VHH binders against Dermatopontin (DPT). Designs and how they scored, part 13

Target 1, 183 residues: Dermatopontin (DPT), of Sus scrofa (Pig) (p45846)
Amino acid sequence: QYGDYGYPYQQYHDYSDDGWVNLNRQGFSYQCPHGQVVVAVRSIFNKKEGSDRQWNYACMPTPQSLGEPSECWWEEINRAGMEWYQTCSNNGLVAGFQSRYFESVLDREWQFYCCRYSKRCPYSCWMTTEYPGHYGEEMDMISYNYDYYMRGATTTFSAVERDRQWKFIMCRMTDYDCEFANV
Key: E = the ipSAE of ESMFold2; O = the ipSAE of OpenDDE; V2 = 0.75 times the mean of E and O plus 0.25 times the DockQ between their complexes.

## First folded at step 5 (VHH)

Design g2 (from f11 with V97L; framework vhh_7qbe_3; at its last look DockQ between E and O 0.56; V2 from the best seeds 0.00; counts 0 for: pae E 6.1 > 2)
Fold by OpenDDE, look of step 5:
Structure g2 (fold): chain B 183 residues (1-183), chain A 123 residues (1-123)
Amino acid sequence: as target 1 above (183 residues)
Amino acid sequence: QLQLVESGGGLVQAGGSLRLSCTASGRTFSMGWFRQGPGKEREFVASISWSGGSTYYADSVKGRFTISRDNAKNTLYLQMNSLKSEDTAVYYCAAKLGYSWELPTSESGYDYWGKGTRVTVSS
């Protein structure tokens, strides 16, 4: 069973005019509105504030062809200080993020909120370039093609820079139910 | 590819009102209106975010024009009140396919364009 992140019941808060969902060194929980998935991720790095990042997200409704989400859940936690690769189980799409900051490693752990749409399957998946492009830089990932959905991500962490780079996994979804429960 | 179709243009007297519509063939993020008057360059009129929660207007139309959208119908609207002769132009609907943090106010900020609808304001 997936553990309690500690902030599962925290409502989205905008801490700035830019819509940051967190303050440095603080955890957060962000979920898209029902029937929406994450389409953009923004982040700024602050070395003085524990080498931490503030995050902002944008969501967009899925097309009518996908129907309503049939199930949503929190995925397993990705631990701070470690590199990880994770996609939503059961062909789910990323519809939110939870994160907690760890002072001991100057990094965050991460958890995806995923939503499944019937028995639709991902295909034509690809990974984005690294975000941020360089450690310490601002991060701004935008899905420019609404036919692609975020399925997950892979990340690397630099113990020297005390920052994390992300590659997002983007996929198309079938317009029909497929036989594969988890591609 | 996304298609945009404007409608609602026509002849109107100064001080009158007109409502333009733009129907999109699919999902869009930011949408906007531009216009091109006789002998003028195309200029920004208004933009609106996906949710409709954010709007931006050119100074020349603030207080007179209202941009809105119905996502269920994939339709963009421009309510034009207190029309002036200077508002005479071909009005173009524009849509951005990908998300942006800021509402675009330049032509380059949009990916798709309609063919335009003519609005003529007579004195």
Scores: ipSAE 0.031, ipTM 0.410, lowest interface PAE 4.1, mean pLDDT 89
Fold by ESMFold2, look of step 5:
Structure g2 (fold): chain B 183 residues (1-183), chain A 123 residues (1-123)
Amino acid sequence: as target 1 above (183 residues)
Amino acid sequence: QLQLVESGGGLVQAGGSLRLSCTASGRTFSMGWFRQGPGKEREFVASISWSGGSTYYADSVKGRFTISRDNAKNTLYLQMNSLKSEDTAVYYCAAKLGYSWELPTSESGYDYWGKGTRVTVSS
């Protein structure tokens, strides 16, 4: 574990779909407005400015049938320099991200902001293709099907490219209460 | 299927103002206004992101028209000021299903369309 000596978090951006939430190597914390979930992720890679990415996120309110979130939390941290796979616990939906850059590993650590919608359960889950398709490319993940919600992601890190590829886990949510705490 | 219903069109004196409305029946992301004048092809007027944080205007209306939206009412607006005779057209509301980082400025960028509302500007 490399400890907490990374670039500090700061609020960079309102929740609009216009701009980047961070400067290169800057830590950031981004939450969707209450009752909204992440529906798009865009990122550019800046080779000349520290081999890091700037991020942009878009949010959309959940359907009225899901109501307001009953609980929101920051999920367990995913450490820099590692490949990892994580979904929000307790059937939560991804409603934000935070990240810090660590020069000692030339990579970022990550956390999801997760919100639970009563006892609704994910189902019909699928995993996206790689974003970006090749290291260093622009990343542009959009939820084109309004019935699907982001549950989490898996990602790999290349020390040679100093970059990551992501696959996002997308699921439908039941329109009735489900007895399972985590599916 | 998403329904878009425009209202607020009518006859207005040059230099006057009108406010158009468009109510959507469901979830949308980007929305926009287009218009088709007599003997012209349909042309882009303005577009707005779901959040309202980004807008884009055709050069012919910039500074005179303002696009806005009220997501609590599922309604898109076009405030048209300093109207000119060349603004005479049928105005169409358009909506995109699914997010787009760049606001579309062409017909092909939108998935659903209203039936239009007529605006006539008298000299």
Scores: ipSAE 0.071, ipTM 0.440, lowest interface PAE 6.1, mean pLDDT 85
ESMFold2 (binder alone), look of step 5: mean pLDDT 85; pTM 0.880

Design g3 (from f36 with F107W; framework vhh_h_nbbcii10_fgla; at its last look DockQ between E and O 0.06; V2 from the best seeds 0.00; counts 0 for: pae O 9.7 > 2, placed apart)
Fold by ESMFold2, look of step 5:
Structure g3 (fold): chain B 183 residues (1-183), chain A 129 residues (1-129)
Amino acid sequence: as target 1 above (183 residues)
Amino acid sequence: QVQLVESGGGLVQPGGSLRLSCAASGFTFSDSRTFSLGWFRQAPGQGLEAVAAISWSGGSTYYADSVKGRFTISRDNSKNTLYLQMNSLRAEDTAVYYCAAKVGYSWELPTSESGYDYWGQGTLVTVSS
């Protein structure tokens, strides 16, 4: 309650692009505005309120050189209780997340919202460090290398900690037409 | 309220050095929403000039041509403080120096006045014999 009167803190309580998208154990569906992609992922872990995380996402418009997205879709589901690795199909960029909590496994299933930018291809991909660095810690991943876009993630589930660590797959996108993007 | 407070200005001889500090309150530099910090200056009777800027991570910097090699911008997120080390000072460096912050994400490091949201009240630097 002590931090509720400051200007930046007051601006963060509105569940906007700076607020939490879910309550603990609540399902959610978050999409960036059209033409925007996810550039930051923040999360806090609440052991006493269900051993689950609240999530905060930030979006930015893609640069004009990337153009408008040609197609957007929800990617195939990644089931609760599993370790998985997935990127958006068809060279898509992550523009949202959807998740549902399952009390039977004390874990979440996940889907990416993916948007394709025709005639542009990912390259020079890398995987972030683990977020959080240790189970139960606050997670604060942002893309501060301005040429990189989120393509997907890999994640591990700890049944003991009832938490996940994430690594995000980040790629550059070409500024020229790639061969298989043209018809 | 968000405040930026500059300090470290004063009178210095040509060829001398000075270190400016900018302390922030009401927000924190370690917040990923503070994309950029910068120093601007305004000489007597002149317009506002961008001097230096630094990204959230510290990985990208900008320097005006007139200060390259002489000035160094740095940030200490743990102390919520921005610095400008000014070496080899010249008479034309005489100005009021302003600290500025951009809150919010951006695809580029802003190098213009319009790219910044919060401003300090300034600290006077006078380079004179």
Scores: ipSAE 0.006, ipTM 0.235, lowest interface PAE 9.0, mean pLDDT 81
Fold by OpenDDE, look of step 5:
Structure g3 (fold): chain B 183 residues (1-183), chain A 129 residues (1-129)
Amino acid sequence: as target 1 above (183 residues)
Amino acid sequence: QVQLVESGGGLVQPGGSLRLSCAASGFTFSDSRTFSLGWFRQAPGQGLEAVAAISWSGGSTYYADSVKGRFTISRDNSKNTLYLQMNSLRAEDTAVYYCAAKVGYSWELPTSESGYDYWGQGTLVTVSS
């Protein structure tokens, strides 16, 4: 349920005053610090630079009630040019992103970094609205409710606009271990 | 609950220096969810204005044009305290100074009142000969 990523790990670099984790047309690997999960995603689109996006992320510590992450892994790759839906396996939470740009399709492939917290289970899940609201626009998704965690995302790709829209899957997590390994 | 308590205000002569402190509780400066800290001031008969701000990482700072080169914002995470070093004080610096905190992530370093969630009670700084 998790696969190898052929793109080598890249250390985080701030390529702009805004703290972007990548340059256009370049791959990146972003991971939250240990015990933290992604709570915000920002991106800017550049049509001239291969219809690509720069990305920025923010993380927050998980509450003490969740304990320490028991394991973390990289999920299967979501290929460039394709629409996809993916949540972290084994009730994991999104704790990072990897991405590589493909010139041939003017798009990126994506891979989630997921962390599991004991045997906690997700519940009361919902999907955000589209980010960006329109193709080509900046996107700024912030989880303002700290009781909800990012479990995954679904995305659509426009072959015309050469851009993606994202919906993030947000869930609460039980404060006890449940019997379901993968909800 | 979040609480901010300013101190260090007082009377000072023009050209003098003063260091304000803001003791924070209810949140931790080292927490990434504490995105920004700032100082604001309100002079007599004037509106509230941003004086200085600092991002969570400390990598970004803001200073009002009127205080650039004279004021320095800093923090001590171990003490959970925000500071404002004020040098070369002027009569026009006379104001009540407020500490403010943004708890939660924001992409932009706030430079307006609406960008901050919590506020201190304020401390009076009077610059007069």
Scores: ipSAE 0.008, ipTM 0.288, lowest interface PAE 9.7, mean pLDDT 87
ESMFold2 (binder alone), look of step 5: mean pLDDT 80; pTM 0.827

Design g4 (from f11 with Y56D T105D; framework vhh_7qbe_3; at its last look DockQ between E and O 0.01; V2 from the best seeds 0.00; counts 0 for: pae E 16.6 > 2, placed apart)
Fold by OpenDDE, look of step 5:
Structure g4 (fold): chain B 183 residues (1-183), chain A 123 residues (1-123)
Amino acid sequence: as target 1 above (183 residues)
Amino acid sequence: QLQLVESGGGLVQAGGSLRLSCTASGRTFSMGWFRQGPGKEREFVASISWSGGSTDYADSVKGRFTISRDNAKNTLYLQMNSLKSEDTAVYYCAAKVGYSWELPDSESGYDYWGKGTRVTVSS
């Protein structure tokens, strides 16, 4: 019982002047422009529309010192209804999202788009607070520090509220190639 | 940490044009121009997003001023046309180093400020 969507192979356009990349109950695929990574995530919750969220993302170019992305890929899918923890493999940085809505659980599955920058390594990683602060609330996460990049996220799902809370994993990246391919 | 340096100010006759520049020492998100005239409070002039895709102007300068930026040069510009005596002010460059969804049009929306460049419009 899924809507007509192009997940995971279709890029979706913004559906509003606010930059929402999806309509409720529909899948979406969002990728940053080449050489950019996700720096902000916004979302609004609609209980009447299947307890679903609309999402909006913002990207920013990586600094010149980091160089050009050497490879980008889609990570493994995180299933709807499940709590999960995931970081980009191969020291990649989050450069996009795609998602599909599942009516049966009133939740979404998620997949990261990741980009690796040479052999740079993450360090000084930390986890953000929960977004949204409370289930059902608007979500607005903004990375204000240029030195930190989104490596991944961990989420919790409430079967009662039918909503997810996110914590984003933020890391610095070395300005040199390191020996570790996947930290 | 971030330094902003304005240039291009000077004396110009009413109806004339002037182009201001602001060079940033590093990467920025939103940037803007403010001005403070004699005996007046500092006021918003214009703002621009990182990509330059979004701009905002004070009503008093709309249609006459154009804000633009060159990210490769970390430089912000303000093209001022059809200048009026009331445009006389010290013009300040402002920058926000963190991302925001909205384009700031208030002082509190910016993190760093230049020292200003004086623009004098004579009648």
Scores: ipSAE 0.089, ipTM 0.509, lowest interface PAE 3.4, mean pLDDT 89
Fold by ESMFold2, look of step 7:
Structure g4 (fold): chain B 183 residues (1-183), chain A 123 residues (1-123)
Amino acid sequence: as target 1 above (183 residues)
Amino acid sequence: QLQLVESGGGLVQAGGSLRLSCTASGRTFSMGWFRQGPGKEREFVASISWSGGSTDYADSVKGRFTISRDNAKNTLYLQMNSLKSEDTAVYYCAAKVGYSWELPDSESGYDYWGKGTRVTVSS
């Protein structure tokens, strides 16, 4: 029922390319190229198209000091219709998103694609303001500095507005070996 | 503070070629070239995204100029072929340190500027 109006997944787009990864009501799976992480998130809201959003993402290679990712995985799913908070486990950085739309609730479930950089630890973490600032508005979150990496997000769902606001969790990563891990 | 240093300007005959370089002191996102001819306003020439996957050119140079970059060296290039007298100008390197979804084609879209390098095309 919930997937009857789905469209095929779209291919990854270059971070300078103004390409949406999904049509309204369409599920998608987006991964940054190997060794890259998400640095920007853009989204537009379409009230008349299922109270859903189209998404666009940009990726950028991590600095040499982080080395190559050692492991990558899809994080545990966050169900549609619920408020949630999630960071990538195991000190991972967000390198993609996966989402399906459910017409029965006019909302999406979400997963992060996470990549670990061995012996590097997050620190000096902060949470962005709400994106969008008001329900229904265009969302345009950009990582303004190379020094901060997306670790995850928190999001709230409004049953009245049938939309979500997001706050992204942004952290620095050490440029030296560390033993600290998410335990 | 980011520093941009252009090089490669000089005197060349019409129909000839030149390659301009611009070295940045740090990492950048979008970069571009602008130019100012004698008695004229500064104008957009070309721009390139950090990845190199997106480029844009002024109509007057499209097909003759090629912008490229080498991020390992923090260096921007402009290959200028089939040069014309109207290409005579001071060429400026520009850089944006913040991410942008679209390539800027105006001066206000860039945060840092080089001092320029002179290109003179003679017959």
Scores: ipSAE 0.076, ipTM 0.461, lowest interface PAE 5.9, mean pLDDT 85
ESMFold2, look of step 5: ipSAE 0.046; ipTM 0.420
ESMFold2 (binder alone), look of step 5: mean pLDDT 86; pTM 0.882
ESMFold2 (binder alone), look of step 7: mean pLDDT 86; pTM 0.884
OpenDDE, look of step 7: ipSAE 0.028; ipTM 0.405
ESMFold2, look of step 9: ipSAE 0.000; ipTM 0.123
ESMFold2 (binder alone), look of step 9: mean pLDDT 86; pTM 0.884
OpenDDE, look of step 9: ipSAE 0.083; ipTM 0.508

## First folded at step 7 (VHH; framework vhh_7qbe_3)

Design k1 (from f11 with S54R; at its last look DockQ between E and O 0.32; V2 from the best seeds 0.00; counts 0 for: pae E 7.5 > 2)
Fold by OpenDDE, look of step 7:
Structure k1 (fold): chain B 183 residues (1-183), chain A 123 residues (1-123)
Amino acid sequence: as target 1 above (183 residues)
Amino acid sequence: QLQLVESGGGLVQAGGSLRLSCTASGRTFSMGWFRQGPGKEREFVASISWSGGRTYYADSVKGRFTISRDNAKNTLYLQMNSLKSEDTAVYYCAAKVGYSWELPTSESGYDYWGKGTRVTVSS
């Protein structure tokens, strides 16, 4: 299920004073520092610039009790223009994003960068409300509870508004290794 | 819930240096220093992002003070050089627990405060 879909390595660039990881209509690849996971997602929509969004991410270290990440990988690609639901395989946590913009659909492809921590298991999972609340609005999702980690997301694309809404899947992680099937 | 404890204050001669510390009882995102001089309102001194990659300073301390942090120790620092009598104040540590992209420079941007440490600069 892991895939290398030919995304080139992209160096991080700060394209604005706001620290955006991308310019409109451009791809990006963002990875948290080693041992960190994504805790915040910010985005601004620009209708004039191809109905595209600029993105910001914030990372935080996982607690010491969780240990060091065992492995990290890029998940399968999620195609532009399509809705998708995805969680990190092998009970991984979201530790990055990469994306390419497609002019033909005025949308982006997406991939999660995931990191697994031993054989810890998720529990008490929930989905956030929709971000943004309305198409075209600024998006600002922040995980205020440090005990919850982003495991994935679901998103819908409006062909009319040419924008996406996101719900993030947040879970707690066990403080012990558990048996689980690889997903 | 979160506790902040300042230390390092004291008496110092003008032109001297002093280093303040603030220890947090837990994880924080943005942190900052404020100060309140005699008969004055509390004012912003400096702020720092979680990673330390972003810092802001009041104009009155820019070039003389340096804010830094050690997240492994949950400690915030304020290196104060070229101290002036006008720097005499009680210095307060402030912390924001929740993440925000914007680095706060106002009191309302912070959630928790220390009890303060007194810095006296003699002329």
Scores: ipSAE 0.048, ipTM 0.460, lowest interface PAE 3.7, mean pLDDT 88
Fold by ESMFold2, look of step 7:
Structure k1 (fold): chain B 183 residues (1-183), chain A 123 residues (1-123)
Amino acid sequence: as target 1 above (183 residues)
Amino acid sequence: QLQLVESGGGLVQAGGSLRLSCTASGRTFSMGWFRQGPGKEREFVASISWSGGRTYYADSVKGRFTISRDNAKNTLYLQMNSLKSEDTAVYYCAAKVGYSWELPTSESGYDYWGKGTRVTVSS
């Protein structure tokens, strides 16, 4: 589906002294340990080193009130070169990211790793401000409120800047059984 | 409620080595070592990120001390080599449970503290 100029997916440990999961233009696949969700996203942009970003993620265990995840999956691909909006289906919480760079479009495709916590539903959702605030800047999103969980993101691509701004979708989760799933 | 338990302190001759351990009762993110010498305020020694990929050291210990961690055992280590009498102190383990991109070098950056383990370096 994608052109030959994409970089292949690879498994990564923290790569640099700053814990980056990828080199510029390198594909990556990052999953939180079982029972953990993403609580922070850090990224730097290098215009002169390929007009791409290096990423770092942090995870935290979910509280006992959420129990154990019942299933986890990679969500559908968000195509490179597009503005998109996506949340994890089936009330999942974001527990990882996967991305590959495509030189043909000078941009990345993205997937969330999502984990479902059975009988728990998102509510009181909001979107963060843009990260970064301006194209090319460092990005440093931290969920300071432990009551909020990342459900997904929306992102815009600038062909001129060869960069993206992100807003993350953050929701509370019920501590009681709910009947409805937000898919 | 996170518990931190230090071990490995003791008496050692100047020029010797000692390895401190700190076992956490649960998962942590940034961790660090601080120390308090006789009649002094507690001071930063070293810190390490969750992955172990980033470390910071106080200038006074750089090159002699190595901080490391084993996340499978929830254990933080401090390997102390070429010990000097100035290294005599109670060494405290500190942990942050909430993630921070900064690797804290001050007390206020950490949420939980151990009770300390004493290291005495004799001349």
Scores: ipSAE 0.013, ipTM 0.315, lowest interface PAE 7.5, mean pLDDT 84
ESMFold2 (binder alone), look of step 7: mean pLDDT 87; pTM 0.899

Design k2 (from g4 with S51Y; at its last look DockQ between E and O 0.36; V2 from the best seeds 0.00; counts 0 for: pae E 7.4 > 2)
Fold by OpenDDE, look of step 7:
Structure k2 (fold): chain B 183 residues (1-183), chain A 123 residues (1-123)
Amino acid sequence: as target 1 above (183 residues)
Amino acid sequence: QLQLVESGGGLVQAGGSLRLSCTASGRTFSMGWFRQGPGKEREFVASISWYGGSTDYADSVKGRFTISRDNAKNTLYLQMNSLKSEDTAVYYCAAKVGYSWELPDSESGYDYWGKGTRVTVSS
């Protein structure tokens, strides 16, 4: 039902005029261009197609003051059917997503693609409201404040609705290198 | 709240080129150019996404005009080549300050407008 596996690199495919990164029931791997981070997440739910969602992402360049990303990596897998809370390690910022659909659970597992920028530290972090507001609804999370970056997310899965709600963790980043205590 | 200031307008001969600039007082997402000729309604000219990954042009200017932007300078550009007398108009810069999945090609899609810069093409 559930197994350990790695995600190979896959080319981005646009499966709709809306720029969906996946078809229902299919996995995907999305990465922002170099030096960009995720600033928007869009999704639509389809009950008939395995209670699955199609996803869109938008990226934005980080400011010049933040510099170039020092390193990027994939975080650990978050398992399907389970609630999870995760922020990018080493004070990284979310710069991508990959996911695989599991028929047995009618849910997806997830991984963050994270990028670290020198030894900058997050501060003034807050958690967004739930996306979608209700199970089965479309979600459209947009970061309108350019000073805030996505550090991670928390999500819950409803076994009844077979859908997830998300809260995104948004933080400011210092304009200097800090002691680099992982927050 | 957001201010847009156009520049670069002037008199140019038909077949000539002109480059317009629009400086925004802050960061914007979608930006665009519109124009209003004498006795005409304001019309869409071109639009560009926040990182320039997507552009759109009116059919009348396609292949002749190029929209671009420098986000480091908060500046929008319109390179106009092969100008025609029909291109004579006041050119307006427009900006949307909130993110949108769509690239607007109508006036209602934008939040702020500049005062315009006049372009006159003589035959």
Scores: ipSAE 0.034, ipTM 0.457, lowest interface PAE 4.5, mean pLDDT 88
Fold by ESMFold2, look of step 7:
Structure k2 (fold): chain B 183 residues (1-183), chain A 123 residues (1-123)
Amino acid sequence: as target 1 above (183 residues)
Amino acid sequence: QLQLVESGGGLVQAGGSLRLSCTASGRTFSMGWFRQGPGKEREFVASISWYGGSTDYADSVKGRFTISRDNAKNTLYLQMNSLKSEDTAVYYCAAKVGYSWELPDSESGYDYWGKGTRVTVSS
């Protein structure tokens, strides 16, 4: 089996002990282990190696009160070269990322891997500060508040810097059954 | 407050094996094992990231001990093989609740500690 740059996603964690998931400009697909969600995002920018980022992610099990995921899916794609805002549909929590690089735009397309937890609903949502704080900087977003879960992100693309700033959408989840979505 | 409860300690002959367990009462990030032998300060044994893919070992145990964890059960393990008399110690489970990318290999890097389980290796 194979993967080429810009073709089907692969996992590249075998290249480093602490799990950079991609080489520069390489496509990747990262999923948390079953029953886990993304709680941290780390990235380093390399201008001299094609103005791209290597990524690393951390996952944690959801608490028992949230139960097991009932359904997981890849969310709709967010095209390279555009600013966008996306949350997981159907009250899903972010449990992974996949991305492919496009030389024509010097930017990446993105998808979230989303998992739904029974009939739990997000509430009390907020948006992080920009990560990185300035284009080109290292990015180290950690969810320190154990009650909040990543629901999605918004991101801006700079054609001049060939980089993105991110804000992650973080929500609490109900401890009772409900059937509507919040962001 | 997070509680850590170790088990699996006991008396074992040199060259033998033991498996220690540590059950956490809640969600943890990095976890580790430390030990304190007679008349010694507590020392690092091994650590593991929350997802199990990144580990670190003290040189004195590398190749003989294996750290692992089961996050669904909030349980940390230490498989100890080829035991030596100098492995005699009280073994402590340690946990870091807040995330960090670097695995702590010092006592100050951990937030919560168990009461310990005694391992005695007889010759």
Scores: ipSAE 0.024, ipTM 0.356, lowest interface PAE 7.4, mean pLDDT 83
ESMFold2 (binder alone), look of step 7: mean pLDDT 85; pTM 0.878

